# VH-VL binders against q9nrl2r1430to1533: the designs that were tried, part 10

Target 1, 104 residues: q9nrl2r1430to1533
Amino acid sequence: GGVHELSAFEQLVVELVRHDDSWPFLKLVSKIQVPDYYDIIKKPIALNIIREKVNKCEYKLASEFIDDIELMFSNCFEYNPRNTSEAKAGTRLQAFFHIQAQKL
Key: E = the ipSAE of ESMFold2; O = the ipSAE of OpenDDE; V2 = 0.75 times the mean of E and O plus 0.25 times the DockQ between their complexes.

## First folded at step 4 (VH-VL)

Design h13 (framework fv_ficlatuzumab; at its last look DockQ between E and O 0.16; V2 from the best seeds 0.00; counts 0 for: pae E 10.1 > 2, placed apart)
Fold by OpenDDE, look of step 5:
Structure h13 (fold): chain C 104 residues (1-104), chain A 125 residues (1-125), chain B 107 residues (1-107)
Amino acid sequence: as target 1 above (104 residues)
Amino acid sequence: QVQLVQPGAEVKKPGTSVKLSCKASGYTFTSYWMHWVRQAPGQGLEWIGEINPSDSRTYYNQKFQGRATLTVDKSTSTAYMELSSLRSEDTAVYYCAREVYSSGLSPYYYGMDVWGQGTLLTVSS
Amino acid sequence: DIVMTQSPDSLAMSLGERVTLNCKASQSVSNYVSWYQQKPGQSPKLLIYGASNRATGVPDRFSGSGSATDFTLTISSVQAEDVADYHCQQSYSTPYTFGQGTKLEIK
């Protein structure tokens, strides 16, 4: 197959997904496993959704892409106490994101 | 030319508060988490807390919860650590340290690659 | 809190010898382990991050290995300038914790 050049957004999403701390963010939270999640989080989002938006060219500005990523982290910190594994993973992943976002 | 600059020393009495500064230069201040670590004389390193300069999100060692406060001033690229209700046991060198992610080989793990010179805090009557 | 235990507490080695420093975590910390070198009167210097990645400027004689609970810092051929305290640290979960340190001296 042919080699396709990834956009900056695509590359960043790939790096986020590959990060060891991406596990809380790969997919939307299961309503079955976390019954009260969607009562608390009103704008759910995950890396798979962001990836789809990137693939569909829905982000016209870097700020729009960044806003969704920050929303993803905000949701995590809103639902999870800061001493949880999810929150800690999110904290580290967000730090990584902020550094990588310099490339945008 | 990345560096963190800290004052050399502070002397305080028990029960008072101290606010230590850490001025960053040579890099984008808001892109790296800042940690505070202390070391009592002849002892090991002890983590106090961390702050994200971009949004001021913080995590603290519970040992210092309620007594340590981390803040940043983006306009001056300076991080601050305030410690209240000082005790003699708080006598230590206090370091600020920048957390780094990979240089390209592994962008997934972290370490503290840049440290300030440390501020010696002496708490005595 | 996750306890990091280093061993030995101190050791004296001859120039050119292979040095092995150990760090054990009380629970799995994945690969979130860093090693620092600290010389007297100086700030810690990052040697290894992510258990096995050398920081920029670190000599090839330093290497890190391990995962989960058991970690090792190795100096393939110890030099005089390697005299220092060595600290391991986990950054898997807060509070971040350090080992008690290992003091390396040259005979």
Scores: ipSAE 0.024, ipTM 0.725, lowest interface PAE 4.4, mean pLDDT 91
Fold by ESMFold2, look of step 5:
Structure h13 (fold): chain C 104 residues (1-104), chain A 125 residues (1-125), chain B 107 residues (1-107)
Amino acid sequence: as target 1 above (104 residues)
Amino acid sequence: QVQLVQPGAEVKKPGTSVKLSCKASGYTFTSYWMHWVRQAPGQGLEWIGEINPSDSRTYYNQKFQGRATLTVDKSTSTAYMELSSLRSEDTAVYYCAREVYSSGLSPYYYGMDVWGQGTLLTVSS
Amino acid sequence: DIVMTQSPDSLAMSLGERVTLNCKASQSVSNYVSWYQQKPGQSPKLLIYGASNRATGVPDRFSGSGSATDFTLTISSVQAEDVADYHCQQSYSTPYTFGQGTKLEIK
């Protein structure tokens, strides 16, 4: 949790948001548009929520931040078959995340 | 130690079915997709399908859709592949393989990092 | 399905030589390529993931490179125990597909 770690989390979240494949992850899935989503996904999370948690200094360890990001991808792969546009985007964004996270 | 244990051999007649097992140990069984891959004698690797052990969700190579059935038993950490309407060209070594996955700062793997030793299925009359 | 095409189909090398194996995808797979070694009579073993990362315990003479459609596995100084078939595989999208393999032999 020092100022260098929080700056690194913020920079990583910004890189994820700006990536072309971030579109399925920017905000929580709408229950109105996708009524069964929350019957399947019990721990929903999205980039806007993760960014807000970084801004509020809610992550005390790098592992807590990484776990939320991985949960976000895990939810995507659980709900979406692997050959869908959402799952393909998640696969590419997760690979990008792993490369960037090695720099922490 | 992470490992996948398969029986060494099965012999079947054409027109019958077989259910091959793959027992996992040394890791959290429900956290990783399990894949099935076969290799006919002298030939390359052919992906059959995959199963998510946490919810039994499956996807198949369409070549095997309708003949292959993947299941798991979470209580014994065992994956199964059933192949029906066997033909002589189904003679092959059948592997189970765990998909690579990690959390934390390590890169996420998109491959199969642990393989069983394979079961030789022979289909002949 | 994404087709992975390996070249050459086979090659024979002297000990200590540099070996280059190629794999081409029928469409872009970004860097989602893995390489497997399969020694005679054995199951495949993961060597390289994500195009360029060595799996744990793999000797550093093995390296991978490439992106999009063109990928290379390099063995910097081939050893006798490297006699095997080598397979590339894409993990960009399901179904995961393998190349047909390259057989490496010693002269």
Scores: ipSAE 0.007, ipTM 0.572, lowest interface PAE 10.1, mean pLDDT 86
Fold by ESMFold2-Fast, scan of step 4:
Structure h13 (fold): chain C 104 residues (1-104), chain A 125 residues (1-125), chain B 107 residues (1-107)
Amino acid sequence: as target 1 above (104 residues)
Amino acid sequence: QVQLVQPGAEVKKPGTSVKLSCKASGYTFTSYWMHWVRQAPGQGLEWIGEINPSDSRTYYNQKFQGRATLTVDKSTSTAYMELSSLRSEDTAVYYCAREVYSSGLSPYYYGMDVWGQGTLLTVSS
Amino acid sequence: DIVMTQSPDSLAMSLGERVTLNCKASQSVSNYVSWYQQKPGQSPKLLIYGASNRATGVPDRFSGSGSATDFTLTISSVQAEDVADYHCQQSYSTPYTFGQGTKLEIK
């Protein structure tokens, strides 16, 4: 059951973290470096927060885990114009996630 | 007219380095990623890397990591690829290519829509 | 690295025939595939990006299809000016990789 599902979520988060395009998503965006970010993005999230939620068994359904990952990408595309380094990384990482998530 | 202009040819000795230029005109240089691709005589295309002229962020093919360096000069709308420790196997046509621009809500798929004419680099003693 | 394999290596067609060129990725690349035409002595020209989107100025006889690992470039009615090498490329993951190319000739 639950133990096997948590192992699947943990494995996927580890794969996302190790991906070359994870760099914009590893930690929350800095208010000091990007001061307007939190005026635009109302539900900030990052891979370190998602991984902590997995480790604490806070996801009861695969859909809840997927929703948090999708929120992360949605925030990226809402804030960053499509030709930016952040949006390119987000586009590639999201495509990778969609393929891997088919196994959940 | 959108153009990427490259020198026609360069001849270098093994062990030296070369810095190839790619002069962009007819569009906003900082709005498009620039790629570098080579093609050895009679062979297929090989991706070297990409650079965002806006923030100078780069991605490299690991095969060229440490040997290739991509840079841009925004003031002259020029992209550069420096390749060091040249070998005879580096003999190839080197292209710069602009990434296709996607506007609105459509996803980018990162094809290369405008190509320079290529620089033939010959590495021989 | 993702390996892109094109087939056939070469083919010769008669004018007006339908041509199908294939490209296979060693792992899923979603829809991140582009096709390029390269005539002798010239730079590559983008035909298709995102597996099925025709680039600006490309004739409608060229079309792309496929997803995941299997991709196809189709020329509905081959013309003399279509003699060229055709290259597929994935941009799903770095390093971006190209197939070895398919040479199209007219018989």
Scores: ipSAE 0.555, ipTM 0.864, lowest interface PAE 1.8, mean pLDDT 90
ESMFold2 (binder alone), look of step 5: mean pLDDT 92; pTM 0.942

Design h14 (framework fv_ficlatuzumab)
Fold by ESMFold2-Fast, scan of step 4:
Structure h14 (fold): chain C 104 residues (1-104), chain A 125 residues (1-125), chain B 107 residues (1-107)
Amino acid sequence: as target 1 above (104 residues)
Amino acid sequence: QVQLVQPGAEVKKPGTSVKLSCKASGYTFTSYWMHWVRQAPGQGLEWIGEINPSRSYTYYNQKFQGRATLTVDKSTSTAYMELSSLRSEDTAVYYCAREVYSSGLKPYYYGMDVWGQGTLLTVSS
Amino acid sequence: DIVMTQSPDSLAMSLGERVTLNCKASQSVSNYVSWYQQKPGQSPKLLIYGASNRATGVPDRFSGSGSATDFTLTISSVQAEDVADYHCQQSYSLPYTFGQGTKLEIK
């Protein structure tokens, strides 16, 4: 990626972080607080990890960035039953992301 | 030292089922996911599924979902794969393989670092 | 499913030559790619994981590179014992998928 692409990814991550529904996604799930999470979710990821990757220019393509965000949502829906606050937050944040990602 | 031991061969008729074993030794059985992978003669590798030996949680390749069943016996450090409704195209070497990851709390990089010698399953009359 | 395509299907090299094997994913797999060496009648052996990390006990002549969709396994100086099939594999999304393999032979 170019500088303008990095700026676009960073802007989108910042908007996701600021969204009311970002709370389940800000940091990796605590192994101490949720010990079964890492038994169920093999490819854990969070917005802070994605933002670090953006800042270090690790995304070569917009699709790679989108794939990591989608993995984050996929993990949420796999671990959390549909009626939980986590799953509901994930559904709303994913919809917001899809609208923003159309600009990439 | 660290090893996975599988039977050499099995012969089954079409329409039957088979239960293949994989005995682990030399490491903490419950600390690593166990995968099942097959290879038809002269062909590439095909992933069947994986099991967490500690929790018995499983993921399956959709092509095998409903036909493959992965289980473990923690007391004997043995993993099993049962495959039902056998067809001639199920003739293959079936491997079990241990998966290790290279990071703690960060995103993991996965690799299957220890493999069984494989069981040749022949499905024919 | 993510399709992994390897190239070439086979190649023959002279001892000491540098060889590169390619693996392409039908969609981004980030860095979640492993490479395996398989000799006739034997189980696969892990060479590289996470695209570029050499597994324990693997000689320095083996190296991996690439990201997203394009990955390369390089053998800097081919030895006789390197005759084998080489398989790439993605572990980014389920189901895990493997390439068809590249056969390496010595002239």
Scores: ipSAE 0.000, ipTM 0.577, lowest interface PAE 15.4, mean pLDDT 85

Design h15 (framework fv_ficlatuzumab; at its last look DockQ between E and O 0.07; V2 from the best seeds 0.00; counts 0 for: pae E 13.3 > 2, placed apart)
Fold by ESMFold2-Fast, scan of step 4:
Structure h15 (fold): chain C 104 residues (1-104), chain A 125 residues (1-125), chain B 107 residues (1-107)
Amino acid sequence: as target 1 above (104 residues)
Amino acid sequence: QVQLVQPGAEVKKPGTSVKLSCKASGYTFTSYWMHWVRQAPGQGLEWIGEINPSDSYTNYNQKFQGRATLTVDKSTSTAYMELSSLRSEDTAVYYCAREVYSSGLSPYYYGMDVWGQGTLLTVSS
Amino acid sequence: DIVMTQSPDSLAMSLGERVTLNCKASQSVDNYVSWYQQKPGQSPKLLIYGASNRATGVPDRFSGSGSATDFTLTISSVQAEDVADYHCQQSYYTPYTFGQGTKLEIK
C-alpha cells in the first residue's frame, strides 16, 4: 500500500524502460509513420504515459498499474503479427514484467 | 524444397575468429527469423541468438554478447554468424534454424521448424 | 536464466507402449515450449510447438500438453523409428533455453 506501492511502481517502470526489449513501448506509435495504428488500436498507451501517471500518483491500486501495462502488451499483439520484431520484443518484455510483478 | 545449407567443418586456432554461413533456399528469406544454436560433442543444445532478415534486428544470449555477430545478405539469402576470440570450449556443431512461420496475430511460440545440417567447428592449437 | 529440466534422463520401452517424457521450467513460460527429436549425427527435428501444436508432417501418435512450468511429450504407441534424443525448449524469455534431453531406446 501507499508510498511503498508507488516506489515499487517507479522501480518497475524504470526497469522496463531500461530493458533491451522496451524500444517498441517507450513512446506512442507515430500516426505519420504508422497511419492505420489508431484505426485498429482504440486505447493506445506507452511507457512514457504510464511513468507520468505513476509520478502524478494516478494509480490507487496495484491492479490499475498492472492493467495499463497489460493493455500496452495487448495492443502490441493485436497490431503486430507474431513474426515481427515488435511482437517478439513484446513477448520477452511481458515475461520480464510477469516475473517482476509477482512482488506487487 | 526448403533447405538451409551449411559447410561441413571448420578448423580454427584459439584467439581467432570464424564466420559461418547458412544459405537458405525454397522460401521467402525475409519472412522467417533465423536462429543459431550450437551443440558441443555429447552435450545439449545451446541458443546463441536470432536475427530477423527483414530488418536485421538481432537478439543474443548474453553469454555470447560481444563475441557473436549475426548478419544476413538478402541478395544471396544467406545468414552468417561470426564468433570471435575462439576458445577450445567453442568446439561444437553450429546449426542455423528457421523459425516457424507466423503471418497472423496468433502466437506460433517461436519453434524452429527447419534446421541446417550443422558445421562442426574445431578449435585447436 | 530459465532452466529446463527433463526427466527421465533415459527410458527403454517396448514397441507399442505409451511413452511420457517430462519437462519442467524453473519459472512460468506460458505455452512457449517446443519439443525436438534428434537422432545421432542428425540435426534436431521439430515435433511440437506452443506446448501442444503438432508440426507439419509429424505423426499423430506424438502429442504435447502442459502449461506454465510443467510440460509433457507423449508417444501413444512407440515405433522403432522413434529411438532418439528428445529435447524441450522454452522461447518465452531470453536467453531461450533447452533441457538436457531424454534418450529413448527400445527393449
Scores: ipSAE 0.639, ipTM 0.890, lowest interface PAE 1.5, mean pLDDT 92
Fold by ESMFold2, look of step 5:
Structure h15 (fold): chain C 104 residues (1-104), chain A 125 residues (1-125), chain B 107 residues (1-107)
Amino acid sequence: as target 1 above (104 residues)
Amino acid sequence: QVQLVQPGAEVKKPGTSVKLSCKASGYTFTSYWMHWVRQAPGQGLEWIGEINPSDSYTNYNQKFQGRATLTVDKSTSTAYMELSSLRSEDTAVYYCAREVYSSGLSPYYYGMDVWGQGTLLTVSS
Amino acid sequence: DIVMTQSPDSLAMSLGERVTLNCKASQSVDNYVSWYQQKPGQSPKLLIYGASNRATGVPDRFSGSGSATDFTLTISSVQAEDVADYHCQQSYYTPYTFGQGTKLEIK
């Protein structure tokens, strides 16, 4: 809910961006490079968008912030087979996120 | 024809600033990321940063963070790089280059398919 | 920063020979490697992106391979116009870094 939680959201997003496995999640997937992505993924989201939403105070509840982060991982696992570099990075970053989120 | 046009040369004194231009033509300017890369004489290539012309979102090489500023003017399809607090070590050819197959913000980047001819910046006392 | 190390630093080849240029990343960069050709006095030209995809207009004698840390640019039959510097580049982590280059000459 409050402004103090929004500061914690920013700190968590910064830690996610710094993580070595953040590379699939920094920006939205290119429609030109991956033309079928948006046929499969209907609610695209990425760390730069989430960071902007934190900066603009668009998250009213902590659950809304967590839902966007989890949507980001869910999209990765829906589009990418589990043996891909993208899915493996997603698994590792999601585990990191869960540990960091407990510390809030 | 896709083209990036840059001025040929600039000469500056240490401690001053320069703003280099890169005019794009022959493609939709806002659909491709623009990168800036420099090359000191006889040396390798060094990435400075990137800008998305549609919303001016930027990423910088930390080496240049605080000194380099990337901007665009969508109305003239022109990208700019300003470099402040110039040093003799900044003497180099500065290229602008367009990213392959990009639309909006994308986590997939593979390379730069169109390059300007470069601006030679000379910084000397 | 990820260091891209190219080998050899330079080489001289006879026309028609097969040329293999190597690029090694200090960490895994998946397939996020590009190769550029830079002829004397010119700006770089993209040859290969995504480790193995030829850019538009690049002759089929150029090919790329590799993943993770070890990448190769191959010229199947070198031509006189291939005299240039060749650079690999990773685009996996910022800053996007280039190798120091390999200079190719014809004997």
Scores: ipSAE 0.005, ipTM 0.580, lowest interface PAE 13.3, mean pLDDT 87
Fold by OpenDDE, look of step 5:
Structure h15 (fold): chain C 104 residues (1-104), chain A 125 residues (1-125), chain B 107 residues (1-107)
Amino acid sequence: as target 1 above (104 residues)
Amino acid sequence: QVQLVQPGAEVKKPGTSVKLSCKASGYTFTSYWMHWVRQAPGQGLEWIGEINPSDSYTNYNQKFQGRATLTVDKSTSTAYMELSSLRSEDTAVYYCAREVYSSGLSPYYYGMDVWGQGTLLTVSS
Amino acid sequence: DIVMTQSPDSLAMSLGERVTLNCKASQSVDNYVSWYQQKPGQSPKLLIYGASNRATGVPDRFSGSGSATDFTLTISSVQAEDVADYHCQQSYYTPYTFGQGTKLEIK
């Protein structure tokens, strides 16, 4: 492939990944490290997955992209109590996302 | 009653290190993030860092360039802040503060609802 | 880092007057703003968090409003015991940052 100008979705994913609070969301949760995760979370997703979908042009509407990002946060808050480091990071990252998403 | 207890004062020479303590009581220590904030004489508040006592995850203000180290002792419900390479500009009251989170649905908002009385650190030759 | 700018730096009000303190963020911090009251020789006390949520035990005369970059702490009827420094703080980004503070006095 060649060098491409980043789309709005691509740029937003880049900003999310670069955010200090992105660490819980960069990759899918390890089943080895968190054995019960996939018993609880039925639609796992992470920023690397979303980035791949963006690169493959799988998002035709901004709403579809937003839905996946919100799912990512929903999963975090479903599995993690709000006082966990993951939940706190997710809270701030989601807030950041909501501001940036207004540009879409 | 929920409270955070800090020593009253510390006096140190430049170039040395200090380890400040913050003993928590009246609540589940591991359920709330602990913050450290300092205030130089006549100045505003400055955030140093935060620690989650449950897993010891930390975030630091990069201004301190690795000079600050936050730790906790869960067995004694005590938070610690170590500051190294002390300089005169580090003279300030150092507070520990518990962070509360909002109830209800996401998003969750945070605020420091319980503060220690602060430790006055004086750095002078 | 996000810069929080408070205004005014100081003000003197008469008892019973409405007091308005402002806090401006250098960029949007959503609703992640807290207000603290600090009386002379004391530790800060949480008044408002999440821009508009009153902390437990805080008198009804204190209220917070605003979003994104502009925030306000209002005292509907200032009392003698309200003499203090007031600090705003954002918790949207690390590092957390505070305003420079506003000093409130009674005439």
Scores: ipSAE 0.581, ipTM 0.877, lowest interface PAE 1.1, mean pLDDT 94
ESMFold2 (binder alone), look of step 5: mean pLDDT 91; pTM 0.939

Design h16 (framework fv_ficlatuzumab)
Fold by ESMFold2-Fast, scan of step 4:
Structure h16 (fold): chain C 104 residues (1-104), chain A 125 residues (1-125), chain B 107 residues (1-107)
Amino acid sequence: as target 1 above (104 residues)
Amino acid sequence: QVQLVQPGAEVKKPGTSVKLSCKASGYTFTSYWMHWVRQAPGQGLEWIGEINPSKSYTNYNQKFQGRATLTVDKSTSTAYMELSSLRSEDTAVYYCAREVYSSGLKPYYYGMDVWGQGTLLTVSS
Amino acid sequence: DIVMTQSPDSLAMSLGERVTLNCKASQYVTNYVSWYQQKPGQSPKLLIYGASNRATGVPDRFSGSGSATDFTLTISSVQAEDVADYHCQQSYSTPYTFGQGTKLEIK
């Protein structure tokens, strides 16, 4: 970790946000739209929260950043059935992330 | 210049529905979230919901759940809010507002930087 | 829901005075707080976003500070045109919520 790695995390988050499949991950899942979500998902997270953590220098290691992104995908697959648009978007975005994360 | 244009006023009867428009110009419509906020006479600002015009993702305030529907028409750069089962308590100025976007090293903080002039909805009873 | 509480409800200041408006969130919101100015008959105008970032075109006499639950909007030298209602808003969690507003008047 250092300033260079933090810049790389910011670039990667921006790329994820701009990806067509980012829509389920941009903000925390709404308790209004999905009332049982927080009963099932105990560690909710979204790209806006991860980006905030990057900008506050809360990631000391690349592994901590990667763990938060993977938690986001894990939550998606735990809550959403395999054949949903959310799960399909998550699968594609996770594959994109794995390719980009190789540069970290 | 960046603008959000709304009709000045609408008058509706209780029990009916209304569809309010918000026409955007001067920016890339699909690059910014659009919010709807109302203000009843003598009351504060109340958030109704948000829509991402590019990805069609919506979030609503539970108070309006089942009554408010947010949509967009990308071809005309117009956002819409439909509110059903109108009551006298729905009398308010209804605003559309664009979410501020930051890029590069700056985080997204989701404030609203451009507002329409508002539509005064009067529900007569 | 996250409740935003503003204080004071109303404030009367003399021209040129430093004014401080407060906003408290009922839960942790990090720095996802915006401040808006609303003059009579007009739509709200964004002053500050992300707790401390001044919006484009906003005079430098306006500044924002705070984090977590306690936030402040400061006007370093109040002018006659600053007479308005000021609203804070959190965008950390939906539903996004606004404070009740602080009315700023000139003595």
Scores: ipSAE 0.000, ipTM 0.581, lowest interface PAE 14.7, mean pLDDT 85

Design h17 (framework fv_ficlatuzumab)
Fold by ESMFold2-Fast, scan of step 4:
Parts: sequence; C-alpha cells; structure tokens
Structure h17 (fold): chain C 104 residues (1-104), chain A 125 residues (1-125), chain B 107 residues (1-107)
Amino acid sequence: as target 1 above (104 residues)
Amino acid sequence: QVQLVQPGAEVKKPGTSVKLSCKASGYTFTSYWMHWVRQAPGQGLEWIGEINPSRSYTNYNQKFQGRATLTVDKSTSTAYMELSSLRSEDTAVYYCAREVYSSGLKPYYYGMDVWGQGTLLTVSS
Amino acid sequence: DIVMTQSPDSLAMSLGERVTLNCKASQSVSNYVSWYQQKPGQSPKLLIYGASNRATGVPDRFSGSGSATDFTLTISSVQAEDVADYHCQQSWSTPYTFGQGTKLEIK
C-alpha cells in the first residue's frame, strides 16, 4: 500500500483502541485465564496484532485489513455467549467499525 | 519422526458404515488439530471436518454433517472418522492431516503440514 | 461456500523455466491460503501457508503471493521432481475448500 492507505488504517485502529468497548480486543486472550479459548478459536487475533501488521505494511488491500477486524469480532461472538459483557462490547464496537470503515 | 499411519484399503457395501483410523506418532497428539480430507479418483481434494484431540471440539463440512463423526482416542494417539450410509460416490482416498501450529500465536493458522498415506475406501454396489 | 478456482488446468514446462500457477477465491479469504504439491500415488505436501510463507523443508524456488481473492504460486526454475498436481486451499471460512488442481508436466 501507499502512505495514504497506511495512515487511514493507523487512524482507524487508533480510534478502535480508544473506544470504550475495545477492552476485550486490545490484546490476545490469556491462555492462563481462559484455557479453552484456543481449543475453540482457531484464528486468534487482537487489535495489538492488527496494529503491528499495519505498522509493518502487511496489508496490501483495504479488504485484508477489514477481514482481520471482522475476524476479531467473529471470534468474540463465537466464544462469548450473547448476554456477556464481552459480546455486548463486541456488538457496539463492530457497529462503530462499520461506520468508520465506510471511509475506506 | 512425525507420522500419521492409516490402513491401505477398505471395501464396503452401500448402506453400511466404515470407521477409518489414523495413528499419530512422533509429536504431542493433543496439541494439534486433526483434519480429514478425501479425494475421489481423478478429482480434487474435499474437506470433511476437523477435530481438536484435547477437547474433542469438532467442525464439519455441512455436506457430511450427520453422516461423518470424528473422534479420538488419546491413550493410543489415534483419530477416527466414521462415515455412515455409504454410497458409491463415497469411493475415494481418505486422508487424515495435522494442522501446523506455530510456537507463538499467529493472526492465522497454518496449513496441513503432515498427512497420512490415505486409506482407499471402495464402496461397491 | 467459498469456491477456489485454479488456472490453468494443466501446464507443460521445460526444465529451468519460471512457472506461475493461479488461484482465485469467489470472495475475500484475506491471506488464509495454502498451497500443496501432490505427486502421483502420494499424499499432498504443504508448500506454502498464509499465502506467502514457505513451509519447513520446501526449496526456496517455491514462493507464494497474493491476497484477498487472487493468489499465485511461483516456481522460479522448474526441476524434474516438480512434476505434480498443485492444489490451493482457503482456511478463512468453513467448510475449508480446495481448488480443482493444476497439473504440472515437463515437455
């Protein structure tokens, strides 16, 4: 990608990180705290990993960046029951992301 | 030496069931997901499903849901695929394959790095 | 289901030539694509995972590239032992799906 695309992805990741509902997504789920997470979720990802990929210019297309963000939300809803704080946070943050992603 | 050992062949009649085995050795069996993939003569590869040997979590290709059952025996490091209500179109080589996992967490999982030799299942009418 | 389409169906090359094999997904699979080599009578062998990462023990003449829907496997200088069927596979969404394969032959 170009400098313009990198700046756009970085801005969006920063906005997601600063959102009140980002707390379940800031870093990879702890295997010590949640031992069965990695038995259920095959493609673990978090905002810190996505931000690192942005910084290393690993996203060549906006669709690749969007796919990783959507994977993060998909993992949340697969692991966490609908009535949990994690799932509710994920629902709100995903809605925020969809609005912001329209700029891409 | 990491190996997955499968029987060479099985012959079954239509309407019966078959239980294919896959014996793992040379690695920690419970640390890697196991996949089942088939290949009909002269055709491409078709994914049947996957199982986590530690927790017995499974995911199936919906085409095989209800007909295929994936299980493991941790004490013998053996994975099994049972396929019921056999049809002539189930004639294929059936592979078990190990999904590679990196020493650290990656944003994506690897492909299938170790494959069994395959079992040729022939379903004759 | 995500459909993976490989092209060409078959390809005949001379020793030492650069070979390019294509794989197209019916929808974005990000970089969740693996490539396998299958020689006659043998099991598939992993060559590339995550679109561009070479598997352990695979010669550096094999490389993968691409993202989203369009993927390429390249053999920089084809050798006699490279005669095989090559399969691409997506692991982005279940059911995981494979392309129909490309047959590589030496002329």
Scores: ipSAE 0.008, ipTM 0.589, lowest interface PAE 12.9, mean pLDDT 86

